# Designs tried in a protein design chat: VH-VL binders against q960a1r229to459. Part 5

Target 1, 231 residues: q960a1r229to459
Amino acid sequence: LKGDRIELLLPKNIDQFKKFKKDRTVISSGLITRFVSTRNPKEFSQKWISTKYVKEFNEITVNKDSVVVGAALNIQKMADTLTSSLSINIGKEIDSFIQKFSSPQIANFATWTGAIISGAKSSLSVSDLLILFNVLDAKLTLLNNSGELTQVAIEEFAEKKLFATHTIVNAIFSRSLTGFLFCLKLGETSEQDSTNFNFAALVGNQVSRIFVGLGGQPKRLTSLEVHIDAL

## First folded at step 18 (VH-VL)

Design n2
Fold by OpenDDE, look of step 22:
Structure n2 (fold): chain C 231 residues (1-231), chain A 120 residues (1-120), chain B 107 residues (1-107)
Amino acid sequence: as target 1 above (231 residues)
Amino acid sequence: EVQLVQSGGGLVKPGGSLRLSCAASGFTFSDYAMNWVRQAPGKGLEWVSYISSSSSYIYYADSVKGRFTISRDNAKNSLYLQMNSLRAEDTAVYYCARGYLDYYYGMDVWGQGTMVTVSS
Amino acid sequence: DIQMTQSPSSVSASIGDRVTITCRASQSISSYLAWYQQKPGKAPKLLIYAASSLQSGVPSRFSGSGSGTYFTLTISSLQAEDFAVYFCQQSYKTPWTFGGGTKVDIK
C-alpha cells in the first residue's frame, strides 16, 4: 500500500463514538464496507471511525410498542427483525419485499443505513428500504456533530438532507401498526439500487399510508389514502 | 389501574436543585418511554425531556440541556428528573407522562403534576 | 425547532355548538400531531394522535384532521364537560413542541 497512513478507530459504545468521531469519517463496518458518510468529502479521508463494534449501533431492541434496529446492522437482519416483530400481515410482506432482488442490494450497501442514505441522496435511485421506512412511518435516531441525539421522522431526514450533517444511530418502527401491507417492486437492475420502481401501501391501519417510488424520495399518494380511509 | 404518581418539587432558590419522582403502576413500566412536560403558571405546555424504555435514548429541550437529567429505574417502576442550576423561568408544574419509543402516538398517561417554584 | 401556532387563543361557545381549533406548524410535520385537553388544575388528556386517530375512550364528537402544516380539532357538538383548554403537539422531531393552547369557555 502506498500513501499516507489511514487511521481507523473502533469504538465500543456510543459514548466512545461521540468522543472519537470528531474530524473522522464514519464507516459502517470497516474500510472494506460501503462508506456510510454522506458528507461528500472533497478528498479521501485518512481518519475513519467505524460503527461496527459500537454497541448501540448493533443492537436490536424489541419492546411492547416499538422495534429499534441499530444502524450498523445489515438489511437482512433488519428485515428479519421486522418480519418477526410486526403483525403477520405486515411482517410477511416485508420479508417478501426485501427478499425479492435483495441479493444485489445487500451486497452493495451491507447496512440498511447505507441503503437509506443512498436513496435519500439520489434523485434517480429507487430505494426499497426508503419506501418501506416511509410506509411504516419509521423514525430515525440521529447523532449530530455536537454529540447530541435527536429523533426525526424519515421525511425530515430526507427533506432536510440530514445525512450530510448527522449520523444515523438507529431506526424505530411502531409495533402498533395494523392492517395489510402491500409492496411491489419492478425492474431489476445490476446497479446499486436493483429496483426501478416500487410501491408500498399500508391499508387498514389507523391511517392509510401509500407511497410510490419513481426515483429519489418516495411520493406519498395522499388522495388515495383519503379515499381508502373513507371506505 | 394505570397511573403515574408524582412526588418531589417545592420551593427552591435560583441556582438550587430539586429531584422529581414519578411512580408507575398498573402497567409494565419497562415497556414504555417516559416524558417530562412542564407548564408555567397560566401558560402553555412545554416538553422537557424524553427517555426510552431502556434509557438508551434520551432527549432534552434546549432550555434544560446541561441542567436537567432524566433517568429511570425500571426495577422500581420509577422515573426521575434531577434539576440543577434552577432558574426562575423553570417555575412550573411538572408532569410525568407515558409515551412510546415511537413518539408518534402521543403521551397517553399523565401524572398529577408537581409544582416547582424557583424564587429568591 | 418547529413552532406550533394555535388559533384561536380563546373561543366562547354554547352547548351543542360546533367548535373548531386550528394548529399550524412552521414546517411540514406530516401527520405527527396530537391534541390534548386540559381542565383547570388537572393534567392534560390525550384526545387525538397521528392528526386524526381518536384515543381510546375519547368521545366520537372529537375529531382531528389535517396534514403537513395545517391541522384542526373539531368538537361536533360541544358538551358541558368539554369546556377546557386544548393543546396541539408535534411529534415530528425533537424537541417536541406544543401550540399555545385554546381556551374553550361558555358563552
Scores: ipSAE 0.022, ipTM 0.574, lowest interface PAE 7.4, mean pLDDT 87
Fold by ESMFold2, look of step 18:
Structure n2 (fold): chain C 231 residues (1-231), chain A 120 residues (1-120), chain B 107 residues (1-107)
Amino acid sequence: as target 1 above (231 residues)
Amino acid sequence: EVQLVQSGGGLVKPGGSLRLSCAASGFTFSDYAMNWVRQAPGKGLEWVSYISSSSSYIYYADSVKGRFTISRDNAKNSLYLQMNSLRAEDTAVYYCARGYLDYYYGMDVWGQGTMVTVSS
Amino acid sequence: DIQMTQSPSSVSASIGDRVTITCRASQSISSYLAWYQQKPGKAPKLLIYAASSLQSGVPSRFSGSGSGTYFTLTISSLQAEDFAVYFCQQSYKTPWTFGGGTKVDIK
């Protein structure tokens, strides 16, 4: 009849977030994350911590060489930032691609980190944000349980399953990307966030980046990149 | 002309305090992260502290955590290091260095260094 | 903390020599490695970032290579102005750490 106690923690800054995260935790995506207390092995407690109000996770920084997007921003805000901050050829395609894969209501409320973590965890799902991050060579700043920060490529985040032991702080995109971005998805309309197949290519950059999503992590098509770069 | 000009420093007894300053010119200071790095006499380099361009991300080496405070004033193009509870092992030349939010790029502009001596 | 081990600790060389300095990380740091040059009484100067990318204004006789845990800095033909101490530094995980330095001296 009676059950476990649930706590919701609302830190306002990264120092407060670190203090609440001090115990061993299970981190989930989005505005609300979950962790497990081990203080009472006979009775299990659920503790939830929100990134929504952490100032550092809600910031956008655009400088000469890079765009930094905080972990708590929604998908639409991230997309708008990238569209306005990257080259016009790349930004137009990002804007178009994001509009195709998510309804405006979902894009304005769901976090980009939630979508990335969900895609990185799955061996079967085809993630539109994950392939976009791969083709743009995105880097993530991660915070571990010891308060240490590391910076990794999006591929490493997924390959090493760092979502299990780290909290995403921000994403970093280079403003030096050149060429043309091409993105394709096959699946559902924007009102249904389901993709059966996707494809993303950045060509005319120094080194082309070409990815296909068939389930699980996007696969890089290095043979095709070599061919395209030879033209 | 891109440069970082440092001031402050000097001789302080153990337990004392100093504030180091670093003035930037020739670039848009608010676009860059900043670091403090120190070098004890005859020794190698030790990273001390980092502050992001907006001051949103601040990190310290364990040896100075709780005693040193990094800050910046983007309106004045200035970086600061408040050093409290100084110890003999804090004796070093302190450098400010321009860095990036993307750690990949390293520290590409350095100040001339300021000597801090802590002795009784 | 990620320990950075440089070797050799010093080298005596003549103008025109090829000099190679090795830096080893205690765990993988991907390519988050920089090389700095420091002359006596001066601040460090960035030579190489991202393991192999040459900083603007640095002569092409300097090159970097490596990924993961092993990295090298090579000076293909040593010049008079290259006699200095060289440091590697990882920026993969905080705290960022430097190698112990390699002094390149005149033979």
Scores: ipSAE 0.287, ipTM 0.728, lowest interface PAE 5.0, mean pLDDT 83

Design n3
Fold by ESMFold2, look of step 20:
Structure n3 (fold): chain C 231 residues (1-231), chain A 120 residues (1-120), chain B 107 residues (1-107)
Amino acid sequence: as target 1 above (231 residues)
Amino acid sequence: EVQLVQSGGGLVKPGGSLRLSCAASGFTFSDYAMNWVRQAPGKGLEWVSYISSSSSYIYYADSVKGRFTISRDNAKNSLYLQMNSLRAEDTAVYYCARGYFDYYYGMDVWGQGTMVTVSS
Amino acid sequence: DIQMTQSPSSVSASIGDRVTITCRASQSISSYLAWYQQKPGKAPKLLIYAASSLQSGVPSRFSGSGSGTYFTLTISSLQAEDFAVYFCQQSYKTPWTFGGGTKVDIK
């Protein structure tokens, strides 16, 4: 409050973002809205940088073999993109998952990156988007503090805690996935301090992918995948 | 055990301010969204505000927007409601309630409530 | 804002009776509906989430159903401890609004 300088940068493209990112806390579109609306900067670090207006973080690219969704997109826009860009059996389940389990209020204001990072950080919570990204074999493009870009599988992002040292630029999904996607959410366990359970399976693809969520990172059931693929 | 313990209520004159606190224990506070809900004497429930686990997403009821500020300190397992420019119609029992980022699961743990009275 | 209308406003019933409480939304809320029980001087207690999912620790005599705009809470065999006010709440769109409540009196 007294004499403190509060800086929130709103870069318009990735080159500006790279130039001004150093030693700043990256925030999503939702956080920038909160900062402006509160008029009380004591809740934030003194130096912030937003992804909201970065052109490259708001881009959607649909190629023949892949679909790329920028990091600043909200959950609903990501879901709509995947639903229309992937096979009908996979897209219908994604649409059902998002519409059934995420209200329009959440989906239109929350970014998918915020939800993924929250899920990857948690040792107790079961993340619906994180298991969806795992079952779809999502790849993330990451920007490190040196301005270098790298691509990692979603499993590695959470396992190596790359959210602490990297900024998500986009997610990449293969359009060559085939088969049927099934996503299941189960309610709370009988114990008060236990995590929820979820399950996601993509079967009838070249390589099946089956995951369970019990808290923290989803766990892949490779033995079950082998049995199903042998049928 | 899983608990939310509230403090900070009381009697205040119109135009005054109060800060409500809600202390969490028995669960990983930083994994959960939090809510404030109020109930005027003899009346029903009114949702007041929501804050996500990381504070990235915050929502307010129109009746309190611009006057109330929700915040949390995950290092202290604490939720707060700063109430400014209080009016007689803000008189209510205020509850903190644990929820989820996905609103689908409702509010499954509630504090004991604290009374806020706004009168001349 | 989505208006939630509960019916009836009160009901008087005997132990063992089946009690049904209705909640209507002014627009579709899919299954984003919760039911809460509140006893005098106490905080609300979550009974049902997602329209029909029973919260852990809630007796199986409670059940919920419905989707869209019409929802019900049913107590299959009323017990003495079920004297309370019951609220529905939508979580589809902010502000998350509650129904006006239904008081259940036991004779």
Scores: ipSAE 0.000, ipTM 0.495, lowest interface PAE 13.9, mean pLDDT 81
Fold by OpenDDE, look of step 20:
Structure n3 (fold): chain C 231 residues (1-231), chain A 120 residues (1-120), chain B 107 residues (1-107)
Amino acid sequence: as target 1 above (231 residues)
Amino acid sequence: EVQLVQSGGGLVKPGGSLRLSCAASGFTFSDYAMNWVRQAPGKGLEWVSYISSSSSYIYYADSVKGRFTISRDNAKNSLYLQMNSLRAEDTAVYYCARGYFDYYYGMDVWGQGTMVTVSS
Amino acid sequence: DIQMTQSPSSVSASIGDRVTITCRASQSISSYLAWYQQKPGKAPKLLIYAASSLQSGVPSRFSGSGSGTYFTLTISSLQAEDFAVYFCQQSYKTPWTFGGGTKVDIK
């Protein structure tokens, strides 16, 4: 928190967040706060918008057929929610996969949103959360600059680089997924984000979902899916 | 302008079939889930069916399960409801309504409604 | 199925009155509750979502509150255009169900 005078805004709901974000650009979706600057760089004051108290960003909701995770929640909370809300054959694997993600400290402080954006923004990094979201066919609720809500698949979010123009409000996961989840990752260290390769496969669902991460966006292995589904 | 325009419906005999259509405009149709909701004459609202943006998730009310089929064509910005084996109790005004995969946000855009009458 | 019990079934009020409508769920639905307004011959209109969030374009005289199993829609000062039927709806568990409706008519 060094530099120019910073004003911290604390919206309590998404409507207030919209208001505070109006005519401003979010320059960072960091750990627990979003940095917002005026569009006019000549303005000396920067406004930081904390998502800490935004209701819609901090909610966890378990529905009959879906689980919703607010964007302001840390990686660990997201993982715990998914682990407990999805089938055991999927949830256990998520838990195991996330435990190998990075340092526990990062998982407890960094938002899953930040991780998703970082992964989507990079063409080189191998993102564990990104592949997880893909294999689970996660959906994102987004807020655009005009204040409208939309929902997209994680693939579309990354492909269209929507992180540049939209704010993630929450993620939605299906509780209707069946089968088994298999995740694999390879990296240099266990406590750093040094993943060089990851793999995720959901098998035993009506349609298999298989992804590989070699850098950038995970690649879907459609041919393998077809093969597996034919077995 | 965000709009849903419905077509189809009409009078049909019990056991008959109808197909309802809902055309979307003014928004990116493929980004939104869609719903069908019906209202019998002088009665309340009844949710009928839900379809997610990519059609990956579909839900039906028990009263129509096995008889009705919800579908969408994102390229045509259209939502459909195929109604088979219609019964007298299916008589209602049917509405298409925009929603979200996260149904937390309600149904915020509605069509004008289409009357379906099932009578011998 | 989750039963939504709405009360009262009807209320007569005058312009400027405070009107309160309640909705009770047979089980907890968290905040997955929406309120709709329906005028004769028209489609429902979303007023409140997520129990307390005001839909864009809806007058501020409308407000929603509650969580779990008890919810309230309040019109702080009834206007002429507010005479209609109001419905609550839970979206927590399929089938998503509506309350029986509340008719707000002129006293």
Scores: ipSAE 0.006, ipTM 0.549, lowest interface PAE 10.1, mean pLDDT 87

Design n6
Fold by OpenDDE, fold request of step 21:
Structure n6 (fold): chain C 231 residues (1-231), chain A 120 residues (1-120), chain B 107 residues (1-107)
Amino acid sequence: as target 1 above (231 residues)
Amino acid sequence: EVQLVQSGGGLVKPGGSLRLSCAASGFTFSDYAMNWVRQAPGKGLEWVSSISSSSSYIYYADSVKGRFTISRDNAKNSLYLQMNSLRAEDTAVYYCARDYLDFYYGMDVWGQGTMVTVSS
Amino acid sequence: DIQMTQSPSSVSASIGDRVTITCRASQSISSYLGWYQQKPGKAPKLLIYAASSLQSGVPSRFSGSGSGTYFTLTISSLQAEDFAVYFCQQSYKTPWTFGGGTKVDIK
């Protein structure tokens, strides 16, 4: 970014964000760092827009039957929200799962949106948040380039690579989930906090949900779900 | 008793405007996303618009974008649909409907419907 | 947009009959499917959500099954009050879309 004029907009609400998004690169931080340019040298833009201060992207809404988490929130806030809003059996497991192999520093500063997008972009990386969103049957609110909001299941987001054309606004979770959540992840903790494998199963719900992460989009184990639900 | 009671509608000329209202009772209105769904005479159901519990997130069908505005007043337990630039194809019974589980699995409470007729 | 196709468009049946209605989605919608019943001059009524979950207060003779792109609504033993139009609806992604409806009438 040496010598380049960089313009960063910090919209305060979604309407402002919509208005200015069209010709700007979206970032989660209020600061433009050289690190960002290093990651995407081919997509260097002089115009940036941040989600950090957008009101609607920072909202947490706990309804009777659902919880909504804004896209600008960090991973820890998202996790805490889910832990406190879902049933005790599910919430406890979420908390445990997120804390394992996680740097508190990263969890407190990195947005959950960034993690989801990173996971969805990669065909090789194993994403803890991505599998969590899948097993919890999360839905995403997305903003397209035309300024319109759409809502999609997390599977659709990943499968169709909507991160290329849409901005995540929030995630919606059901509070009506029952049963038990089991999450497992394996990885390296000595030198790199990286997950190599993860597993998530929600059982005892109306419909069981079981996923395995081996890289990229987690795979649903439908046959196993059917078997369990028949018991 | 959980219920939605609708008002408004009627006959309007093409290009005209109408405002529909939906009053909620028997439940905590502010906890639920709301929807408008319409049904042309003798036809099926068509989703029109949705609004989140806090009004922060609004969705529109392509057929009504730029013409219709969904809004709500949680203090008054009311949902609204402002319809501008009405067309003949907008003729339908309009229903307000409470979202079941915030857009996850359908609409569990419906108003009685109100007829909107757009005709020259 | 996701297209929802119902079949048949109409079915004539007698009281006590088993009636099955099909809904096909143009793409996978996982289990994001609801079934509604609508009687003449009345608003739709939610019967089934999440493809197979029975809405509270709905008789057990109604059941839903399926996932992905193929779904069915079954009335195990048709009752007099079940003569109506039935709609499926996907809630997988916006715009929310409905099937064309299936009319169940008296034979």
Scores: ipSAE 0.846, ipTM 0.927, lowest interface PAE 0.5, mean pLDDT 91
Fold by OpenDDE, fold request of step 21:
Order: structure tokens, then sequence, then C-alpha cells
Structure n6 (fold): chain C 231 residues (1-231), chain A 120 residues (1-120), chain B 107 residues (1-107)
């Protein structure tokens, strides 16, 4: 970014992406990705590869029991997909929560992947998407440097910092979640991709899921879950 | 009735190839991720491969990478496992299994199994 | 890879007995744990998913509990048809891995 020539490749499918990824830094569209990339500027010429036009990264698949969202989609599209695919009570809350997500510009232009990675990298920033993924029990499909796909729970991705070695391909959500979703946030900003505090609770499901965001990976409140489930 | 019916398998020499098939009925096949799991004689279960509902995402165990290929034909309600460069350690009963909740919490429908024996 | 350690390897029990099987994961797997029953010459059958959710059609005498690294399958009152091998499986991350199995035999 400082005067060095940047080479950017725009693969059209996952096979091309795999082929060219080896010595390149992955970039996605949106402000969140820009912030992540600017925090680690390389001193020399940089080679980059974009997920923006990769077919498989732009796909949405709605199955009977699951919904799959490609990594190149923006935050709003991801949210809309979840809102329409999950139960009405859960979907309504997701929609409401994301409408409060920073500015509309960020939601419409930034990829959900960028937000997830940004949230996972920082121990200080509070990510609304990261807590949403956790409370919804999301799984990620990842591509490693060897060109192989793996699948992991969102907790594994964040805790083991898999963003350093893997590329997110998609997110998988269950359509079988029941009950009510409650999401709260404090410190909303229109210019930042983070908040000061957030809270998410899925209650009335087979097993309750409750998280609090204090920075980085949200903390699960298992004792509270047990208490609620015993009521 | 929800059912998976397997075919293929048999005896093959080391280095040989086999193709397993799994036919689905009683449910919308295209809505479900599918798996292959194998079990060596007298041993436990070992995951082999998984494929998403649309075939866009495929996963392999390290032990079969580069040798096995999972595929599906949703129009034919069929799952396949092409096994190349077979080894003695690949000897097992192979099961096709429907993923419950798309890679979340297990496999809820299983085929009857097909025996694959790799021996000189 | 996540290693699943199942114990005991075998249990001898009588009809009506309470049987408990344990599964330990080498790392936390949250609630991504399933239990299977396998009878001789048959495919595995899913009993429990998400650590504690009973699969449809499975008798209520089967129950699962646990989270993180420690999980249990309990048969409250063993029936004649319950003599089989039981496996745990983690679905937390690939590769999916199974426990070594527990054989429940007649005493």
Amino acid sequence: as target 1 above (231 residues)
Amino acid sequence: EVQLVQSGGGLVKPGGSLRLSCAASGFTFSDYAMNWVRQAPGKGLEWVSSISSSSSYIYYADSVKGRFTISRDNAKNSLYLQMNSLRAEDTAVYYCARDYLDFYYGMDVWGQGTMVTVSS
Amino acid sequence: DIQMTQSPSSVSASIGDRVTITCRASQSISSYLGWYQQKPGKAPKLLIYAASSLQSGVPSRFSGSGSGTYFTLTISSLQAEDFAVYFCQQSYKTPWTFGGGTKVDIK
C-alpha cells in the first residue's frame, strides 16, 4: 500500500482460487477487509487474491434443515438470507439486530467474512456478527493452504485463530433452531465495524445458548444456560 | 420409507479400483449432505468422505485423499464413491449415510453396507 | 484431529440394569457429540445427537449428557434389544472421529 506494486487476482471459481492462493493474501470486499489489511501492511510488493468473483463463494444454498452462505456475500445479504430461512422468531431478531449494525454502507458493502475475521483477530473489539454466529451455532467451511476443505465450529475458528492459515469458503446454519432469539448491543457506531458490548441469547431451543461480547470471541454463559433449561 | 440401498464392492487386488453406489429413496435427496463411513472387520467406525447437497463442498479423510472420489447425482438420487489405488488397509464394510442437519450432529440414515476386500 | 476416548470398552449387564458409557474428547467440542448403536451385521443407528437430544423413534430409556470434553450415554433400564456396541462421534470439526466403541454384553 506504500508505493509498492500490488498484484490482484480475481479468480472465477474455487479451483482457480486454490491454484493461485499459495503465495497470495486473501482479500474480500468491504471496509472491514480494508481495516484488516491496513493493520498488517507488507513492506514489499504484495500479491493479493480476491474472493469477490469466485462462484462458490457467492452461492446461497437453502436446504431442508440448513442454509449455506458463501463467504463473498455482504453482511446484509447474509442477514437477509438467515432472516428468511430460519424460524420467524429467530429471523425477526436477526433482521432487527443487523439493521443496527453500524451504517447501511458497511452492511451493504462489507463481507460477513471480513467482519468475522476482524472480530476474531481482536481481543478488544466486540463483533456483532461473531456473537450472532456463536449463538446460532454456525459452522464454517474453510480452505487450507493445501487446497483442502475442512469444516469447523465457529468457536474453533476464533479460538485457534484459523484465519491465519485458512480461507473461509462459507457458513452453515441450522434451520431447525427453535425458540426465541434476543440480541442486544451497546456502543453502536456508524463508522466502526465494532461495538462496545453485545449480548445474545437463544432460549426455548432444545438447548439454550447464551453469549456475551466483551472483546474477541464471545464468552458463553453455560451456567445460565443450565439454569434456564432447568426451568 | 426413508432408505439407502448400496451396491458395488467386492474383492480387488492392491492397486485396483472399485466404485460404490448408494441409491436414496423416501426423501428429497438433494436436500441432504451425504457421507461415506467404513468399518474394518472387528474394528470401529472411520469417516471417509462427505459431500454437500449441491456437491460444491467435498471433504476427505487424510487416509483416502488423492485416491478416493466422492460424487453424487441428485437427478438419480445416487451417491458414489470411486476408490482407486486400493490398499489392504482399505478393507472394510463401507456405509453410505445421510447427514443429519447438514454436518451438525450426526448421521441419521444408513445404508446396509458393502464389503470391500483388498487382498493379493 | 480430535481423539475420542470411549470407556469402558465392554460392559456386562443384566436386563433392567442401569448402564453408563463415557466419551472423552481431546479438546472441547461443545455439544457436537452423537451416540450410535450398532448390532452385529447391521449399520449403526443414531440414538442421540447434540449431546443430549434424543433421535426420533429412540426409546426414552436412552439419554445423553455432557458438554465440552466429557459426555455420557445412559440406558436407565437395559432391555434385551439393547445388547450391542455403542459409539460416540464428534461433529465439531473435520475429520469426523468416532470413539473406539463399548460393547454391552449379557452378564
Scores: ipSAE 0.860, ipTM 0.935, lowest interface PAE 0.5, mean pLDDT 91
Fold by OpenDDE, fold request of step 21:
Structure n6 (fold): chain C 231 residues (1-231), chain A 120 residues (1-120), chain B 107 residues (1-107)
Amino acid sequence: as target 1 above (231 residues)
Amino acid sequence: EVQLVQSGGGLVKPGGSLRLSCAASGFTFSDYAMNWVRQAPGKGLEWVSSISSSSSYIYYADSVKGRFTISRDNAKNSLYLQMNSLRAEDTAVYYCARDYLDFYYGMDVWGQGTMVTVSS
Amino acid sequence: DIQMTQSPSSVSASIGDRVTITCRASQSISSYLGWYQQKPGKAPKLLIYAASSLQSGVPSRFSGSGSGTYFTLTISSLQAEDFAVYFCQQSYKTPWTFGGGTKVDIK
């Protein structure tokens, strides 16, 4: 789309995206009119590129032991995918956790990537998706400015602020997680995927994973994990 | 039995090309990401490339970027590594390896390896 | 890139000995660490994944521990078939990197 001095590219595949990503601001929307509604306004640019129609960013792959979710999918689709792909005990909790305090309208339109980036970028915001990704030990596939794909743990993405230099392509989750997931969030906010406090614990897996959200990257409670695993 | 059987390799001049193949059996090949790992004589292990189950996502080590191409044919249960512009430092035993939990925790099934020698 | 430093490079031990191998990462890799055993002329074999999880079929005398930047592989009682080279590998982020290896040979 071209309008005045604003240019929006709508690549159809990752190769096209790679080719044109340079010197363009990435957006999840395919509409120029929605530029103002972006949650993560970067430096003002007249050149934009959208992930919305990129084939690889819209793919869901369910393998035997893993599930891969494309970056262009909305929060609801991601949640549904995880709920259906992971064990029943974990999946139910994911669904419940994400739906609580959520706006269906936003969840159906906002990408999970946007939420993850917003959560990782803010030191104050308590992101539900971010803590979920951490407790589930998610990995991200990232695209750098050189057009190369990398894979990183969610912790690396958040701590190293890779959102500044990389584009999320997908998230990878293990389907082999066992045990029970417990997620809590308190304090409804006006922002989607944000609460005042959240907590997530995966117990009964090979190794327990426990996180608390106080803003930004959730904090892992290793001592508690050790304690629980010793019981 | 879960198995990876490799073929290809051999002696090639610098600047030459080789194609390695890895045939999978005993498991649903399309469910697993695959890797190539190499080991120079008397040296350690070096990751070369990885490919997701659907081929949509490919990763390369810096040392082989632009020269090597990983691919797979799920219908044939096969993994490939096209090696172009080979260098002496590419001399190694190359292994194909199945990724455990899609790049989470390592490689749980390995091929027998194939020797690639790049020499003038 | 994450550098994996393995120690020692070699160790001589006797059957029945307790053998400990260390792997240090240049940054935190959480629990994204695997241990491999490689015998001469053979492909590596996964022993431990996720730092402490024993791969199916691997004897219980093998154990892994650690998190963050420091990891250990322990063979509680070395057996004749355990003489080999051992490698650690991080799967935290690409490029995947391996330690330099530890050769366990007979004393």
Scores: ipSAE 0.871, ipTM 0.937, lowest interface PAE 0.5, mean pLDDT 92
Fold by ESMFold2, fold request of step 21:
Structure n6 (fold): chain C 231 residues (1-231), chain A 120 residues (1-120), chain B 107 residues (1-107)
Amino acid sequence: as target 1 above (231 residues)
Amino acid sequence: EVQLVQSGGGLVKPGGSLRLSCAASGFTFSDYAMNWVRQAPGKGLEWVSSISSSSSYIYYADSVKGRFTISRDNAKNSLYLQMNSLRAEDTAVYYCARDYLDFYYGMDVWGQGTMVTVSS
Amino acid sequence: DIQMTQSPSSVSASIGDRVTITCRASQSISSYLGWYQQKPGKAPKLLIYAASSLQSGVPSRFSGSGSGTYFTLTISSLQAEDFAVYFCQQSYKTPWTFGGGTKVDIK
């Protein structure tokens, strides 16, 4: 007699989020309207919890040697934060690379976490944001189902598929990175709306980091790093 | 071997000065922020001062502002604490310690400590 | 300043006991908390960072938990080498304050 209902909780801080997260699907701020407007009747019967208003997921913290970007921020706000918070050589290249995303509208509405999770799940597509996080050696703060916070490198997050069991709270980037960042994004087909190939290198730092995206997870070119570091 | 080796402590009268040194080896010093933490005899730990990896950001506890100056020389892998206008309450063992990502990974390497005694 | 209140101030315990130490912050510090062990005459040693992450080389009998304002360090089965003073430290904002310490002694 009764139809299915959506129950959406809007916690204001991480303690409330932990308390009410049990048995609920997490929605980032960029996804809420898509889920509530779906025509799939089984999704209307699911219980939901949003990150949109959680204080800690919306924080930007610029510290002496790190910058922390909350999980609910959109891609453009994350990019602007990194551009202004990292060394000028790295920040300028991030700004240039982000402008080459598939759509400026996507960058202003989609969360960086949504893009990272989509990239980490994919066995076929090439993710520009995922390769950027890899080359910058990003760390993620994750919340497990027991309410514990852990940190992992972006590589471990994707490799161990932690998106299935953990909620991203923030990303952490070192402000001590030095050297020269180079990023390349290439699509060949007319009307192409995604990346076919990408490449990212940080050289002139203490240890080079070099990645290529040809489909699926970015691959680290450790042998090339050794050759470059020997020069 | 990752090490922080300290020097420069001793006995000094109130109003006097000392300079503490902390020499790093076995790691890339310029990648890490550095800290001074002190411990009065029989007491707990107190953060004193921090300096970012590039020296761009420097912080002091209120109790030492204007009297202590933290500095580093990345070419010499060395951290310093210039302590001026010393008071009896500055008597402590002083530790240097490194951190990465603003304590996200904690202070994982500490010096052995240097005693500073301020007494008449 | 963020006040870090550590309890108990002292624990008398036997080898094999489970020991729990708590640390309470006067305001939310998210997960920006570290736990340190200090033996007499020695520098502190990092045990736990980011509230719950075990430092490399630290035995798995140590664990940390908590977020926001309430944090615990647990030693699941106390060993002879674990008799020491334990400190928490918040790294959320300056001054990066320590708790008052918890001394774990042989009963």
Scores: ipSAE 0.000, ipTM 0.504, lowest interface PAE 13.4, mean pLDDT 81

